Miniprotein binders against UPF0696 protein C11orf68 (C11orf68). Designs and how they scored, part 7

Target 1, 235 residues: UPF0696 protein C11orf68 (C11orf68), of Homo sapiens (Human) (q9h3h3)
Amino acid sequence: EDGFTAEHLAAEAMAADMDPWLVFDARTTPATELDAWLAKYPPSQVTRYGDPGSPNSEPVGWIAVYGQGYSPNSGDVQGLQAAWEALQTSGRPITPGTLRQLAITHHVLSGKWLMHLAPGFKLDHAWAGIARAVVEGQLQVAKVSPRAKEGGRQVICVYTDDFTDRLGVLEADSAIRAAGIKCLLTYKPDVYTYLGIYRANRWHLCPTLYESRFQLGGSARGSRVLDRANNVELT
Below, E stands for the ipSAE of ESMFold2; O stands for the ipSAE of OpenDDE; V2 stands for 0.75 times the mean of E and O plus 0.25 times the DockQ between their complexes.

## First folded at step 3 (miniprotein)

Design s0 (from T7d with M63E W66R L70K; at its last look DockQ between E and O 0.01; V2 from the best seeds 0.00; counts 0 for: pae O 9.1 > 1.5, placed apart)
Fold by OpenDDE base, look of step 4:
Structure s0 (fold): chain B 235 residues (1-235), chain A 92 residues (1-92)
Amino acid sequence: as target 1 above (235 residues)
Amino acid sequence: SVTIRVEVRDGDRTYRFEFTVDSPEELRRVIEEILEFLRELGVDEVTVEVEADSPEEAREIAEILRELFKELGFKDVTIRVEGDKVEVTGTL
């Protein structure tokens, strides 16, 4: 009985990261080619395993767009993991504050806004909006999951450099909303992924730090952002 | 405290996990999180079983689960309440 542990969920996420990515890199590719690339690789048609008739013949883990200012910095993930193991062994209380301090200490500060969309025109349109925002420099980097065999929802991830920078997190939400996206957004730090802190973890830690709900006729941002850790509205 | 069991079917694979929550608010949060994750994975079928402290609480939990499954876009949502136990099943 393969227990659906946080570790299994980590392994599935990591397995997708190990397969080839379809990347548009704005640092090396002219922005004028983006529309042709989006038309060639619509996320709703790109399949995880390269199914017959898909635009990809080989397996694809992610479809990604890198902005001009994108610089991958994962920090000290190995040191983070070692410190996490030592913390667990110590029997000390583990809180969101503890994880924040571990992340800061090891410079593992990346996080992402997540949106879940059914395969189809709405997903492809949302992705095109995000990809343009990345190429235009309003966002740094984004990725979308390919279509699974079983169907289900595809996830768009929009990254920020620092989950502890509340302003940067809110600016990314505003850019996503400006791209025309109206669905629910959740914000998750990558530190939770690296430590295997998924949903239903033994420490009752919520991996979602922020939630953004679109608001018609609301604030200048067009969204309400909730800090889930403090249960406080930020907007 | 309320015990939650989740069974997930993904093709020929079945995954099971269990956890305990101390409040209805925590229950909602944890299940919303789990269901949204399972939606991200594109799993075929999700069953959530909850053992409540009373039949009255089981009915309240059943309505929370109904709402969550519906909000998250699960199909073929079925709900069973038997005494202090709730079972909710849905497909993606």
Scores: ipSAE 0.012, ipTM 0.232, lowest interface PAE 9.1, mean pLDDT 81
Fold by ESMFold2, look of step 4:
Structure s0 (fold): chain B 235 residues (1-235), chain A 92 residues (1-92)
Amino acid sequence: as target 1 above (235 residues)
Amino acid sequence: SVTIRVEVRDGDRTYRFEFTVDSPEELRRVIEEILEFLRELGVDEVTVEVEADSPEEAREIAEILRELFKELGFKDVTIRVEGDKVEVTGTL
């Protein structure tokens, strides 16, 4: 989302988080009901504010699927935010290493693979594949944005529980690719989101930790993952 | 295409990966790259599972994987072939 300020992005994210979510929760809902739910609420047709003709009559902030093993733990977000304020007034340099240590200290370890797709069949198909992977246990939790009034690109977020667990992050990437997803993926630790640190931030921090590109040329169907922090290819 | 499933044990956690290659001829190179990466990370145990087109092909693949695990320094290499499926496990 080039062209948006950090303040605007934070406000939109907060508003979506506060509105109702449409959730398929595999912990309380039989897996056999998933396909009907996906057909009822395709993300290309679920509207942000409940437009006429939509499957939803009220605002929807997010559409989400929780896997059977999903155990949410956001960590000590309040303590993280307090320590962040203290750090900013301390005169110490703010670096990616400093944020990593804050996240570890306060157990705010979750992060997410992101993909951006235009509304339509490709988005709905990708979401359905991700949702099935979550219910089948290959992924823990995912969400997708509803269709905005302007009809711009939508985002699918696939969460992992520990951005410091490189194998776990790569495992999620592999599961996403096994679901047939071939587009560019970027990985962002939640610490950046909770602190309101987006691409155009005053500290010049890069919130993207990894990016994943689907390999072409017929040799292997999988991912090439780049560690953006160290400019090192992992696979 | 040929589907490769990789299971990695590291401490108390187990990770599962799936890869697809266009042909069995590419299998050795792809598996070698994966195993080298996992060796660099220092994981405890790796299991590779491949579904072949026939039981005869499965036995060919099993021999290739056994040699590859040994060449890369994996220990306690075990092989299980059941019909079209090959499973090779090794420890570091």
Scores: ipSAE 0.064, ipTM 0.600, lowest interface PAE 6.9, mean pLDDT 84
Fold by ESMFold2-Fast, scan of step 3:
Structure s0 (fold): chain B 235 residues (1-235), chain A 92 residues (1-92)
Amino acid sequence: as target 1 above (235 residues)
Amino acid sequence: SVTIRVEVRDGDRTYRFEFTVDSPEELRRVIEEILEFLRELGVDEVTVEVEADSPEEAREIAEILRELFKELGFKDVTIRVEGDKVEVTGTL
């Protein structure tokens, strides 16, 4: 099969969420301390399970930056999971529209722009740009995975409050581009994560709602955003 | 290259987007897609600001924007051209 199984990906995500996080919280920490924090914890050097040669000796699940106005709201995840069980036994088709309705009903609305980069200078530079945008108020919250023991790409997640607010999702994309990010971005609602919808999911659903590509040009500072479900360009 | 800024008001929130295109033809296509999308969402107000490469290009772009806002049913359309800059505002 292509890539990892949905169960394997879900297990890895759970383990990372449960392990300690390295957090720069702009609600309690002055913005002037950000550059020193970024220098101390570059994501290409922070190891998933700790190492004497890395900035961390203990496991780290995520490296995160919280904006000054950030207020977490996960919605009714228990209600969502109960409704998901009912949907699976109902015989109704499982579609993006059905999942969207489930998410709205249970107020599980957050989502995220994802970018995957190899460990190294480009990853650290991209993360620094995103972190500064969060602390300056252009984005709400972001996190980046630490370096895996077996190597591979790392992921930067930039969150928005409401995946059904298409304008808000596009505004976040614009802020990411304004921060100097030029790589491919994909947008995934957290409801898909809670319900185990990854690339190799049982229901054969596309795991992302939007795709953003940087436009090539001299000094272009825009992007082309595609709505994956409706196959329509938004920009 | 032509720099485009789109500001959208929807209730109490204002959203901003910036992008670049290489020609008036590309601008027509991109803006038509954006305005159609915003009309379907039912936003309150849209302002499109364009910085063209010349005053002549700005005048051509102003006509393109006038036509698109009209065709897509925007109301209270105001158009302002100053040198190489164009600003169009419309409501739904």
Scores: ipSAE 0.000, ipTM 0.362, lowest interface PAE 13.0, mean pLDDT 82
ESMFold2 (binder alone), look of step 4: mean pLDDT 85; pTM 0.832

Design s1 (from s0 with R5I E7Y T47V E49W E87F T89V; at its last look DockQ between E and O 0.01; V2 from the best seeds 0.00; counts 0 for: pae E 15.1 > 1.5, pTM O .782 < .8, placed apart)
Fold by OpenDDE base, look of step 4:
Structure s1 (fold): chain B 235 residues (1-235), chain A 92 residues (1-92)
Amino acid sequence: as target 1 above (235 residues)
Amino acid sequence: SVTIIVYVRDGDRTYRFEFTVDSPEELRRVIEEILEFLRELGVDEVVVWVEADSPEEAREIAEILRELFKELGFKDVTIRVEGDKVFVVGTL
């Protein structure tokens, strides 16, 4: 019943990135151990603060799986932020094209497919499918949020190396669909996160570049992918 | 100009949005965009912090926001005051 103070909400967002992660790293851990790890740390039971009876006794920010080909490359985030501040002060128009160019210039090209699922068997099953796809090399890296104390939906993030590579973004959608996931997917570049460009921003920039809807009997991909910037179907 | 800071919680994630608005019409547009965002996220709670030149002005804006939230379909819309900070809390 403690109504979220704005300060509490802001503090929680910052704290999640600072708390320890539960990681399965396929580069160092045999793939044969994945099932035991998934059984030990089901996302629906892993709690944000390590509640009594949870699989974790300590706070957990994220649960993650790293693939064999995973190489963390964030690019020049500091240079990106400085260029963004300079752009804001210049009074120049800010467009999706402007942000794309900033991202390219500073090599901040990562993006993610997002899905939101209620805690429970469906979430754990979806996560297990994604984790297998990562370990098998169909996806590079994924993470899922732990269960919040107040409940609510958990988010699975599936990353791609380059949000400007439309084919790579679509291949990741196909791999997610092949893992049996049928929910709505939205694709967001990380550059929008680093610049604090969320939905309803003062520049009217949509941080979601793509939307994927599952379609029964549709194309070989089993989804319809919409380019939201151009309002064009890609599949 | 009034600065509004919108907090939206989606499970363990909090989204922060900051807006500067110069008119009631712009304020309405921002709240409509937030409402659409909440619908897309399937989130039912929003917290808006109002920053103004005075606590009195912030409270006046908060009253406007409360009525706007009700008009847009929010339920249980309340104004909370914590010191010099004024918040509007609404549920969908």
Scores: ipSAE 0.016, ipTM 0.277, lowest interface PAE 7.8, mean pLDDT 80
Fold by ESMFold2-Fast, scan of step 3:
Structure s1 (fold): chain B 235 residues (1-235), chain A 92 residues (1-92)
Amino acid sequence: as target 1 above (235 residues)
Amino acid sequence: SVTIIVYVRDGDRTYRFEFTVDSPEELRRVIEEILEFLRELGVDEVVVWVEADSPEEAREIAEILRELFKELGFKDVTIRVEGDKVFVVGTL
């Protein structure tokens, strides 16, 4: 947390997005090929910059699975960034509601459930469960980071198309839990990422909208979902 | 164990939720919470699909679902039992 600035984190994220991805695309590949693909590219073994001793000799930015109905729509990111600059120059208060309105106006609506896991069997097992849910149609698209040279946690991102659609966000949470995932999940709209709003930003904005915790032996849905902005339990 | 799938229609969008429970008593609690939540949101239509461990358990579950949909004010409730499977549709 202490070693990198927001600029360094943004540069690393951009490099990962620009480097080649390992993709299982259910729109063009039969579902029967998924298990072999998962065995060939377990996230705990795929290296960020390539290694002859790993599954990849060349850099890999992300490992992704696209669902059969997946249709990417990033919205008007350029218009969003221009409006954000205008908002900052205007002197108007910068609040979660103001950013939500900018995102809606520019159709930058995607968001993601995030889970952070150490490299190893549990990460690979969790990713396999998520990948199967995507190929079976319960989730739309997901990606997982490759293993960094220095170690550290890897992240699985499960995307939804509209962060303002609370039922859609909760549906994705339910599908993640049904896939056997029991770790902490946090939900972040992509609008915060596109605007470079991360941890410890100067506007004191929390980019996390929801938090999901697994509830063993419990009621409804298999998880407790908290609305972080309003401090309200949804389930 | 009993598998429950809930489909929700709100306007032109449809959502899917999947749960697993170990008894009809647990199913009653889970479905009651979900249906109350969906009623408060004002969704248009709810479909509940259940796969039970036996035809006898499916009949028990169908009665539980009939009671809950009625108690929570759902309209045009249709229930179908086929072997170990139960299908319920209700509107708000």
Scores: ipSAE 0.000, ipTM 0.392, lowest interface PAE 14.0, mean pLDDT 83
Fold by ESMFold2, look of step 4:
Structure s1 (fold): chain B 235 residues (1-235), chain A 92 residues (1-92)
Amino acid sequence: as target 1 above (235 residues)
Amino acid sequence: SVTIIVYVRDGDRTYRFEFTVDSPEELRRVIEEILEFLRELGVDEVVVWVEADSPEEAREIAEILRELFKELGFKDVTIRVEGDKVFVVGTL
């Protein structure tokens, strides 16, 4: 065949979510142990399936750090999905505003800043900085994908609890930049993920709500943030 | 292959990264990129430790690292070569 299909990629994403995670949980683990943990499990060397020579012998879906204040909250995902199906048959228009309202109604408000980096020094350094920001309380929770293919890019996800809270999302962007991250960041509300809405969707929805570009315009680690839905700069 | 360890001191925090490259030419490109990145971040101190495949390769690498640390504006540069090992320290 031609290689990967969309159904294969969706299945791999589901398997990663269901496979074991390597977690540093600041709620139960002293912060002084973070450096040793980071050295043991650099994301550029932790392999998806436990390859020879990797620090893990079994599959790892994600590497994650939970902050002191982390409180899991997925909201009413089943109700969201049911309302989405009903909306599609109702004849009402499907717009970014309707997705926002569904997310609010069903309390599925989490979202994430995403960054993509090749395996190596920059990835491991970026992850270490993000992990420290989480443990120190500037961020709540973050995860990074393990290495799946030679030369393939990996993703760091930094979660926020409410994508409708612009100040909270921008505060997370600022904390990411303070950790030394200079690459492009994109922000995706989890509602799009739970409804299976990707870039090439029938409704022409853009799952990226914000883009952040590094800019040295004030502090040493500033950014310029674009609101993709309204095509305006926030900073 | 050439083994490289980079230590980074940034305030009260210290980071250690380990990786390999295939040649001194690759080492030059990779280390220059890393040092430029770290300089732009404003870290306090960088240590590059290298284990080469031979003492001759180690001397070649030492000259490369000396030039890079100087060109990128690192201060208090110290370099030591012992057999096939190179140790370079620089501050920003």
Scores: ipSAE 0.000, ipTM 0.309, lowest interface PAE 15.1, mean pLDDT 82
ESMFold2 (binder alone), look of step 4: mean pLDDT 85; pTM 0.835

Design s2 (from s0 with R5Y E7V R16W T47I E49L E87V T89F)
Fold by ESMFold2-Fast, scan of step 3:
Structure s2 (fold): chain B 235 residues (1-235), chain A 92 residues (1-92)
Amino acid sequence: as target 1 above (235 residues)
Amino acid sequence: SVTIYVVVRDGDRTYWFEFTVDSPEELRRVIEEILEFLRELGVDEVIVLVEADSPEEAREIAEILRELFKELGFKDVTIRVEGDKVVVFGTL
């Protein structure tokens, strides 16, 4: 994904969302089947456009795990986009606070912790840990990208239902760490994604709201979470 | 083909992985990567179970695993070979 324009990233995201997904749905599938499903579909081997030599012969946009209590709610995305266009036309200053208010007004509250890992065992191990946490109820829903033809890093997305609920965001970080994840995590509200705001945007907005870094402090395992918007450490 | 199962214990959590390789050399590469990563995570215990294509291959795999567990600093390493199956246990 490095070096891609915002338009290219948006087009790739739309194509992935529209292509078939491989889903383990804990609402309808016994938890005892998860380990076999994970072994059959390791993300380092599942190919984006299919290959007879991989677990899939057909295109796969995402590999996902839905928790038992998962209920998708994207809010009023159309209303959000219309209000965003009006805001741009008005010439009013565009700030993180303004976007937060638009998101709240239109109930577009979901967000996600992101981790980028190279294809291989580390990715597969991380995904298995996340998937188990989802099925066991510590996380609500997660997805991981399949392997691209050109290689490069794959992304694991772990969703929370409300980016304004700091405790919920931090609880998700704790569950990710408990699953054995030690890499850098970044948190992005979906409102930025729906509005096409990525790094290097024209408004100089940082789409990353939180960053999490793993650290062994003294004798205790923990993570340090930074609020990037306000430059304040939360843990 | 060789089937490999890796069982990991980390505190109160137990989880496992399954995969296949086509040769002992490929197994060496894959297991080395896995064990290095698990060592980095600081897991408590690792069990590797391998189903080889023959008893001779199982003995070759047992020696590969013995060397890797030792080289990567695992403790209390035990290895059992029975027919075409190999089981290795180690702690960190």
Scores: ipSAE 0.000, ipTM 0.155, lowest interface PAE 17.6, mean pLDDT 81

Design s3 (from s0 with T3V R5W T47Y E49V T78I E87L T89I)
Fold by ESMFold2-Fast, scan of step 3:
Structure s3 (fold): chain B 235 residues (1-235), chain A 92 residues (1-92)
Amino acid sequence: as target 1 above (235 residues)
Amino acid sequence: SVVIWVEVRDGDRTYRFEFTVDSPEELRRVIEEILEFLRELGVDEVYVVVEADSPEEAREIAEILRELFKELGFKDVIIRVEGDKVLVIGTL
């Protein structure tokens, strides 16, 4: 059942957001401190609920790096959620276009490139590359999940400020590839996250707007980007 | 008990990793995974430093690393043992 799964995922996401975050903030911390911070808090070793044998003894919801230009702005999430409830009650069709309009109306425009990796050195390597790109100004902000008690994949989220700005989304993809990332990437607007719309949802919506696959041969920093909403190849 | 440091150079970027293993068997599996991944990426150089619990263990680890780098196709491999430490430089 998608209802049960969606409630579980939403509860987990809310708990992570409410728990403390480990943050490297380039707005207030010298870039020279980044290497030591990354060595102290490798995401494969930071535990979700704390462990005396890990870098953290207390719960950690997210490990994040803020760029020098980072300006927190979630838009009107409260208004978005109220409008979403009204939309569900109205009987109007719920489509990608309807959600896009809802997001624009309430200025909830941020989105993120996602990559899922198993705990280990590959995850730590990918995170270090992303964190450096954020501190050097090629990306705006990123976060990575800590290790869950049961194991399983961890997620790196690389944010852009406007999911409707295709060029900006593609520029972020290029910066991720330039940082040495070669795994599959998927892009999801935060509006879907705030509304609890995941892979299996009752409206049969695809929450992924773009997919990026590394190109083999030719350009090592190139990628193939697919517009999932319109089913069009962009590169 | 055995601490492993890995430094990777890929163009103008440098990445560093640290991990601890409790046996030479664990070390072999972990290093093999790392080197396989880095070889697939086509990195320029890999630097590995292992801090063992004894000089004898360091010598055993040096042989494991020599075999592994060779099996994975690294051509220019330099291995040095200094007390309880093993230093490796590998290139593709």
Scores: ipSAE 0.000, ipTM 0.151, lowest interface PAE 19.0, mean pLDDT 79

Design s4 (from s0 with E7F R9L T47W E49I R80V E87Y T89L)
Fold by ESMFold2-Fast, scan of step 3:
Structure s4 (fold): chain B 235 residues (1-235), chain A 92 residues (1-92)
Amino acid sequence: as target 1 above (235 residues)
Amino acid sequence: SVTIRVFVLDGDRTYRFEFTVDSPEELRRVIEEILEFLRELGVDEVWVIVEADSPEEAREIAEILRELFKELGFKDVTIVVEGDKVYVLGTL
């Protein structure tokens, strides 16, 4: 049954990627327009499939903010898929290290910090903070899911260019924390998404690579970041 | 109207189809033609997502899809109905 849930999540993710996105693109839109855009499209009110009572009457797959320097690079996903098929038929062990090598070989390097929040003020406030950090150049790109018909938690995704670049991953974590985010963050490389590595995968792989926990103490605020694959504290 | 989205993963290839149909007969014909085409190509996995006009219609569509996947020789078929949507994963 866990495998069924993973399959359903994959299908829903593909549908969201295909539907229209609401995008604030800082490459072509003045930063002064961001606050009005955020007020018009709060993620707790934007519905997945449209509703006359919501900001959108048509389906919305994602709400996204692109930074001024954002340049999309998904790498060679087709080559990655072919190599993945060959790996599976080879009988070789499927491990985090093997997947990392496939990702590097095919330049599928992007990844994302994930945070899951219930619909409401805290979600909208967190998204506004992230969106401002993107437009100000502290983060490169981010997106948030719209509100599902049945409800449930929504997800904010904050992307980095290279999941193997620990410094870049940590810099993104710092910027998220500076935006006032205090919840648990987990980092997933996009290669895991393309290959269907979710919670109940048949290879028993951890579906996330890094984890960040907020710390309170004195006048300093910070987080502890763990590399889950190697069981090493990065901060 | 019913919106049908078909996603196919076949090794290093991805196929995407989107259709709007106005009757159960048209739905059956369109899905059958797509699945038969994909079966001839020897694809590994097919995801079908259907957006119906009501939860009752979604249940009817789920049964049509169950029958078609079985008739076309898909060995492992998983179907989920959520509200007015039907999600189908089929493998050969």
Scores: ipSAE 0.000, ipTM 0.220, lowest interface PAE 17.6, mean pLDDT 78

Design s5 (from s0 with R5L E7I E18Y E45V T47F T89W T91I)
Fold by ESMFold2-Fast, scan of step 3:
Structure s5 (fold): chain B 235 residues (1-235), chain A 92 residues (1-92)
Amino acid sequence: as target 1 above (235 residues)
Amino acid sequence: SVTILVIVRDGDRTYRFYFTVDSPEELRRVIEEILEFLRELGVDVVFVEVEADSPEEAREIAEILRELFKELGFKDVTIRVEGDKVEVWGIL
């Protein structure tokens, strides 16, 4: 995820957010145009910094699909960061519960399911499935990273609007699985990203809230979703 | 450029994939990867439609598709060529 390169990954993410995005916006574009758009911009071929031999000659930070009902709301990130500094200096315990309350107070509620795949047909196929689910209304919004280096994995992010709505998080997992995705998924609330909660954090917090693993076998088929913070299996 | 549409039926679900390639060699690689993936998934029916740049290229593409569908174990393979268009149906 973040491992020992958290600062480098944060800098790369900031640069990607600031560069131009390729967006299919279902709020203004007919769903019938999606397949042609996906063929024009397959994520395995779209290059991060542009290349005459790829679909883009100029830099692309993200490739995104917005659902018809998508309404962006990042909350009060500045207030969150100020309150986080105050919490740290207060000496009060830093726990998943206190971070959850901080996020609720500042309306920083979004989160995302993450999947990492190597460049190639399987990545493009997975992205096409996710994009279709977004345009059909089963998911709200998603994005995928462009190809930045040879052999490196790319990431697909599937967002939900409220990480505290456990049923909503599980519903998104179900929709991702229904789209044909069978790889490992991890769920991270955006509040953890803004506050720099990574694997080697000083508070010994798990950097993700949930893990989803695809499972085959008898009547127990489907995904197994584990609550990482409490080590409790939800499905 | 050559435009490819792959339509897949798996139970009640239908999937569509669009590709653009610049050569028959690239088409072979792309279609082979797709068909192998679909075979692993155990889909029911695959339809491939290709719009080539010429009737001659369409005939070449039809031969590539015939070979790949046979090699990957598809049953009841039907191929139609008309002008620049190639259509293939196969059952797994």
Scores: ipSAE 0.000, ipTM 0.135, lowest interface PAE 17.9, mean pLDDT 81

